# VHH binders against o26223: the designs that were tried, part 62

Target 1, 191 residues: o26223
Amino acid sequence: MKLLWTSQHIKVTVHIDGKVSKMDVLEAIKTRRSIRKYQDREVPEELIDKILDAAMCGPSAVDERPWHFIVVRNREMLEKIPEVHPYGAMVKDAPVAIIVCCDSSLEKIPGFWVQDCSIASQNILLAAHSLGLGAVWTGVYPLEDRVEGIRRLFSIPEHVIPFSVIPLGYPAENPGTRDLFDPDRIHLEKW

## First folded at step 22 (VHH)

Design AB19
Fold by OpenDDE, fold request of step 23:
Structure AB19 (fold): chain B 191 residues (1-191), chain A 124 residues (1-124)
Amino acid sequence: as target 1 above (191 residues)
Amino acid sequence: QVQLQESGGGLVQPGGSLRLSCAASGFTFSRYDMSWVRQAPGEGREWVSWISYGGKDTYYADSVKGRFTIARDNVKNTLYLLMDSLKSDDTAVYYCARDAFDLYAEEDSPFDYWGQGTQVTVSS
């Protein structure tokens, strides 16, 4: 195994067979950061498949699994996303983005799809990070301008709700790690 | 250069109404979410209202909800705050702010540019 350091100083183990070893889940959670700068480097389809697999492994309300994923690699489309997402500028610089959507026809319990798609989105971020990629969660739902913008741009039917846009790529920044632990947010037995 | 210029403030009696305006220049106004923020004497800045870049989404602080209306005209590059049923507690300098909010960002400030503010005084 060869140890590689990413631009984020993330230790990545590469196997001789070309497989990239994943970091353990706790490490992934603790060291993950939003990455908004990407290398001019394509993301292999194999990694996207792994990320999407991870995205579908989370729980959902009564196992409704309402999520759909649009994988966007087309440069023109990536460049248009910032037009409907004011704070999605980094999407144009990413080699690929995943749009997480909810098919409302699959929803069994109303309103829980937000939780389901959130879990899927977070799993995308964690999986990407564990694979040596950087990603960021750009919120779409529940902002109507963004929802409608993304819907129009990608011809998403009315019963399908775009939830998040997640650009990802090899990181070109190193924001470092943060300690977000706050003991004051922990209550024992009662508030 | 990004510029925000507030206007429309003044003295009004309790129960009165005012309309604030913010003229934006130096950036593509229609591509930014915008906010109103106020600062009362001796107090910190308080977020008042937010509007999405397209104007379809609006949010309000609980203190002004049902009384204030945020709006925008992207053709005129202008942000508005319609203030009805004004109270003495609404007395403050009101600022127009460009939203720098990036959802799920770890270290971003909510706002990156501010105007000079306009004084609103509610008094009998």
Scores: ipSAE 0.360, ipTM 0.737, lowest interface PAE 1.1, mean pLDDT 90
Fold by ESMFold2, fold request of step 23:
Structure AB19 (fold): chain B 191 residues (1-191), chain A 124 residues (1-124)
Amino acid sequence: as target 1 above (191 residues)
Amino acid sequence: QVQLQESGGGLVQPGGSLRLSCAASGFTFSRYDMSWVRQAPGEGREWVSWISYGGKDTYYADSVKGRFTIARDNVKNTLYLLMDSLKSDDTAVYYCARDAFDLYAEEDSPFDYWGQGTQVTVSS
């Protein structure tokens, strides 16, 4: 039993020799949208494991892999995030959220952890989308109020920097796709 | 029932100063990032400044850096814009706005609520 994912997130069941068709990576990148409304449906731990595996597949500066992930399912904790994150209202309605953090003690090259954690965060969004989930990247770093608020709420130690909060769940909205290609942004050989 | 009410606009000479206020009600003001936005006659809207919900983070458009200061009082639920060294190009209607979407928004409009605006006119 196979579910095909289209650019409109319409599920179509297609039987192909008992094999499940996977979403094309270019399709996933082009069709992923920020999803802020979720079904009242639990996200299996297995899917979270797959998403975090994908997050850790990203490259990092000098292979430093500075990332740590806090998986939040506790309703009370999810409901407190809006108190320290202005746009975290959908987090309280999500069945789960992932906090992407940098452990600064793992940095090998100062300051590159932002790129490292950005790569991990984007991989979370793409993996969630490919598994039929919706997610949104809510920003924490570099905003001091948000960094301190999230650090306080989740008892994150001073040497660990919360980077992003990513709520996710089965989507209950479809904002549609956008065509954002702009050839004026492409420069051949020189600026 | 979000309400944003700007005040403090007026006529001022070039080089002068002015303080704008925005009274907020109908929502938990201290939980929202806020912006000032302005619109000169016949022009589009221009973002001016932004302040985080706790006031620790501020950002300014290049056109106003060093001259304008954004502030907030979360006890009085009021947003401020201190405008110094005013120029004729600062003439506009100034709006306070509540940020609707996070930094990684994919929506066209970053603001969900706007005040009615207060006119600032810089001329002699």
Scores: ipSAE 0.390, ipTM 0.758, lowest interface PAE 2.9, mean pLDDT 88
Fold by OpenDDE, look of step 22:
Structure AB19 (fold): chain B 191 residues (1-191), chain A 124 residues (1-124)
Amino acid sequence: as target 1 above (191 residues)
Amino acid sequence: QVQLQESGGGLVQPGGSLRLSCAASGFTFSRYDMSWVRQAPGEGREWVSWISYGGKDTYYADSVKGRFTIARDNVKNTLYLLMDSLKSDDTAVYYCARDAFDLYAEEDSPFDYWGQGTQVTVSS
């Protein structure tokens, strides 16, 4: 069984046997959209591993790599996330979610973990998309309500900061693509 | 049906204070982040303040920071905006808005419901 998804002119073929046609990096970036509807289909562990591998390949401040990842497949836990994340309703419909966290004890330079975890989160989104999955970045940090909620729900220690919740699944929607290029945001040599 | 109804606007002198209220109904108020947005005559809509669903997190536009305070009562299904040290530039229709999407949404509008607005006029 092949699942074909088209975003603009890009076709992503996902094979049940785990073979996936890959898209190039620029296409992945340009055609990626937030996906909040998922098929009733499990995501193979192999794909999650690839996504997590990608998540860990981004740069970090002085290579501190402060990120941790909680992979959530438990239905009960997925269903509880919306209780502490007001815009996390789609998480209950996803077969899996990744919670990106920062271990503050791994920080070498304070504060850069936000960039580090952002890079990791974005890589998750891009990797997911390139593999024929849909995902969405739901923000946790720096919102205290959400941080505390996720922390409590997953028993995350105090020195670890939940950063984002990213549900993933095979897409059940196609929102299309957006042209976001704005030449007015480009300044040459000076502002 | 989702309803938002603003109140508390009026005429006030510069340096004065007002408290706006927004009564919410037709949805689980405590599960939504909320914002105040204002529109001055001839101007576009300007985001003013944001509050998380639980009320622990608040953000303000630079133009109102230190002067305005957003708050909510989830038991009363009410959003508030305390406006102190009002300036003429604060004159606008103030709208209560419900956030429709999370922070990293790609939709054009982050809000799905608006009140009718309440007029705030700051004039000597």
Scores: ipSAE 0.579, ipTM 0.833, lowest interface PAE 0.8, mean pLDDT 90
Fold by ESMFold2, fold request of step 23:
Structure AB19 (fold): chain B 191 residues (1-191), chain A 124 residues (1-124)
Amino acid sequence: as target 1 above (191 residues)
Amino acid sequence: QVQLQESGGGLVQPGGSLRLSCAASGFTFSRYDMSWVRQAPGEGREWVSWISYGGKDTYYADSVKGRFTIARDNVKNTLYLLMDSLKSDDTAVYYCARDAFDLYAEEDSPFDYWGQGTQVTVSS
């Protein structure tokens, strides 16, 4: 990777193993889509490790790092998620899902854990995409039925708050990219 | 096969009350979040209220908050809208709708199935 960085940095027109490295982050952000159809193909544990490493790289309020992650591969457990999540049907078809949780005992500033876990969740989506996987963020918090259902299903203690369920796998669909840039949402100096 | 059938509409005086029902069939009702949507004469559709699949979470449009109550009975597969303190501005066709996608969906339409609607008319 060190050699590719040097080559790509100096030779902006050379395409070795894909796109120029400086542009890969912006392209990942622009091209990531919610993926709800997956190949019948296992996701190696090594890729999940990389995704969770990326999730934990996010900033958090006063560096509180309140997040915990549950990695779910068990078919019986994945197949039960639709019982407690109205839009969890694709989770039962995923080879793996990651549940992003907050441990409230780790909060240093009350209430900022939502931002913290949102950052971790988005990093999971981007990291999965960069590794050739597709994912979707299914919402849990702040809906009481979903929080209680997921907590019950995965034996999550009461001081731990399930935030999101993110199924992922090798994609079996390609929704394409969207052009969502809207200059009217940009305000210079003041509203 | 999914069917949503609203009932309970009618003519009511200002300040009156009305209870709308929506009978659901052809799907596992208790697994879906549900909404009420209304359409006043000559206007587009306006979201009114939403209830989570288990009934513990509810949300209301500002125009009806404090006056309307959404409820569900997952044993009878029925969605309700209890309308109190009705005003002339509440006159509309009221639709029961099934939510299609999660909050973080990237699809254009939030609802996949609708009822035929029930007319509510508030006048003296």
Scores: ipSAE 0.392, ipTM 0.757, lowest interface PAE 3.0, mean pLDDT 87
Fold by OpenDDE, fold request of step 23:
Structure AB19 (fold): chain B 191 residues (1-191), chain A 124 residues (1-124)
Amino acid sequence: as target 1 above (191 residues)
Amino acid sequence: QVQLQESGGGLVQPGGSLRLSCAASGFTFSRYDMSWVRQAPGEGREWVSWISYGGKDTYYADSVKGRFTIARDNVKNTLYLLMDSLKSDDTAVYYCARDAFDLYAEEDSPFDYWGQGTQVTVSS
């Protein structure tokens, strides 16, 4: 393993072959954090493909798979997202963003698409982290201002609902780790 | 510098009404979601209401739902809280707060700036 130091003294562990170290599932889950600062470095298409593959591997209600993904690399479009998302400022600094959407025409059971798209969004975050990228979940649905803003900006048809915007990039921050385990939230057999 | 200044608080009888205002300056008000938060004597801060940057989305704590209305005027850089059917339990200092992070943020505090607050007292 070679330790690389960024200009911000962020430790990045990479394999000697230049590949990001593989994380096991529990490590990825436990160490993932929202990343809102990114390096001035492009994300290879290969990594985006892997992330999107992971996004589509989650379960969905009666296997409805209602999700669609808009991959945004255009700088002008990335810079416009903060205009319709008040906490999307980091998107303008990201080399790429994924917009997770629901095609309502694919929905089989009403309301479960939110769970389906949430699973897809979380898989994007975990996959990105496991690949050495930073990402953050910026919520769109069910906020009407954001939904309509993203819809207009990306010419999304009425039957398609934008759900989340996820900027991705090589991390330029390290928020540290969290321990959120709470045994008081665990109930055995009964409440 | 970001500034939030609350006004409109006072003494009111149960069942009465008040309108709170928050004057915002030092930032682009129309690009931020805003909240009202209150703190009763001896208690922690309680979230009261939230409004989106464009004003199309509003949410309320269960304790005030149906009685309070949050609104904003982005031209005047002002946040409002209309309080109807006031109860003794509504007695608190009311704060205007700027939302700092998105709903799925992992940070401990969702707000980055607060006003000084305005006192609301509901008493017979």
Scores: ipSAE 0.391, ipTM 0.755, lowest interface PAE 1.1, mean pLDDT 90
Fold by ESMFold2, fold request of step 23:
Structure AB19 (fold): chain B 191 residues (1-191), chain A 124 residues (1-124)
Amino acid sequence: as target 1 above (191 residues)
Amino acid sequence: QVQLQESGGGLVQPGGSLRLSCAASGFTFSRYDMSWVRQAPGEGREWVSWISYGGKDTYYADSVKGRFTIARDNVKNTLYLLMDSLKSDDTAVYYCARDAFDLYAEEDSPFDYWGQGTQVTVSS
């Protein structure tokens, strides 16, 4: 541990036991891409735990935290997702998928759970990327066919709403970065 | 090989009706969301309507809402577009299209297959 002093400014170096991220948060946000092709390589449970920890760090309406997560590694279950999700083909090829759900019994203000679960879903994508994984958000809510299909396949109870299915794994593709900044979308002081 | 074949176009008077059909083969039709897309002369492609793989969810462009109805028959592997109260602005080639990427696609085109199209011409 090294401490430095100045007359009006104290600079401190603190040893942080544990893990320090290798990727700057702005870099992670700018470079994350949807990844639909994965290496034949298992994702350690430790990384899934870190991703779900990050998912739960998001703000929620009145701190309601309405989210639940289903972690799917079973090949038979993963291979069934395309039966109820038109674009779930990459899910069957992923080593793991995370289903983000809302437990409506946890809602404090009706209807804000969509924002809450969206925040959690994006945090999953960013955390996966920062850990060297690739992921993609496949939509479920608000499409009735998909909600009903996913609920049936995973025995999700009536008061729980499946929001998204996020397959993830070590990437086997690199779609490159995108330059999406559009100054015309920025309005100073008023529209 | 995926095949999409549109039919049912033709010449109609303003206010008239047409039913377009799209026969699908070479894939499990009932597992895919489907769209109708149109292109008027000298213009870009305009999305018209979308239907979920099971048929429970439908969406329409504002320009056709209330006049057009999308439907599908997953037994016959056929997509339909029922067009009513046709206007001259509806003159276009109509394409049946299969969605390639989910709602959160980061790709240039949401469709991976579409047919050769069927001409709809609205004139008096």
Scores: ipSAE 0.417, ipTM 0.767, lowest interface PAE 2.8, mean pLDDT 87

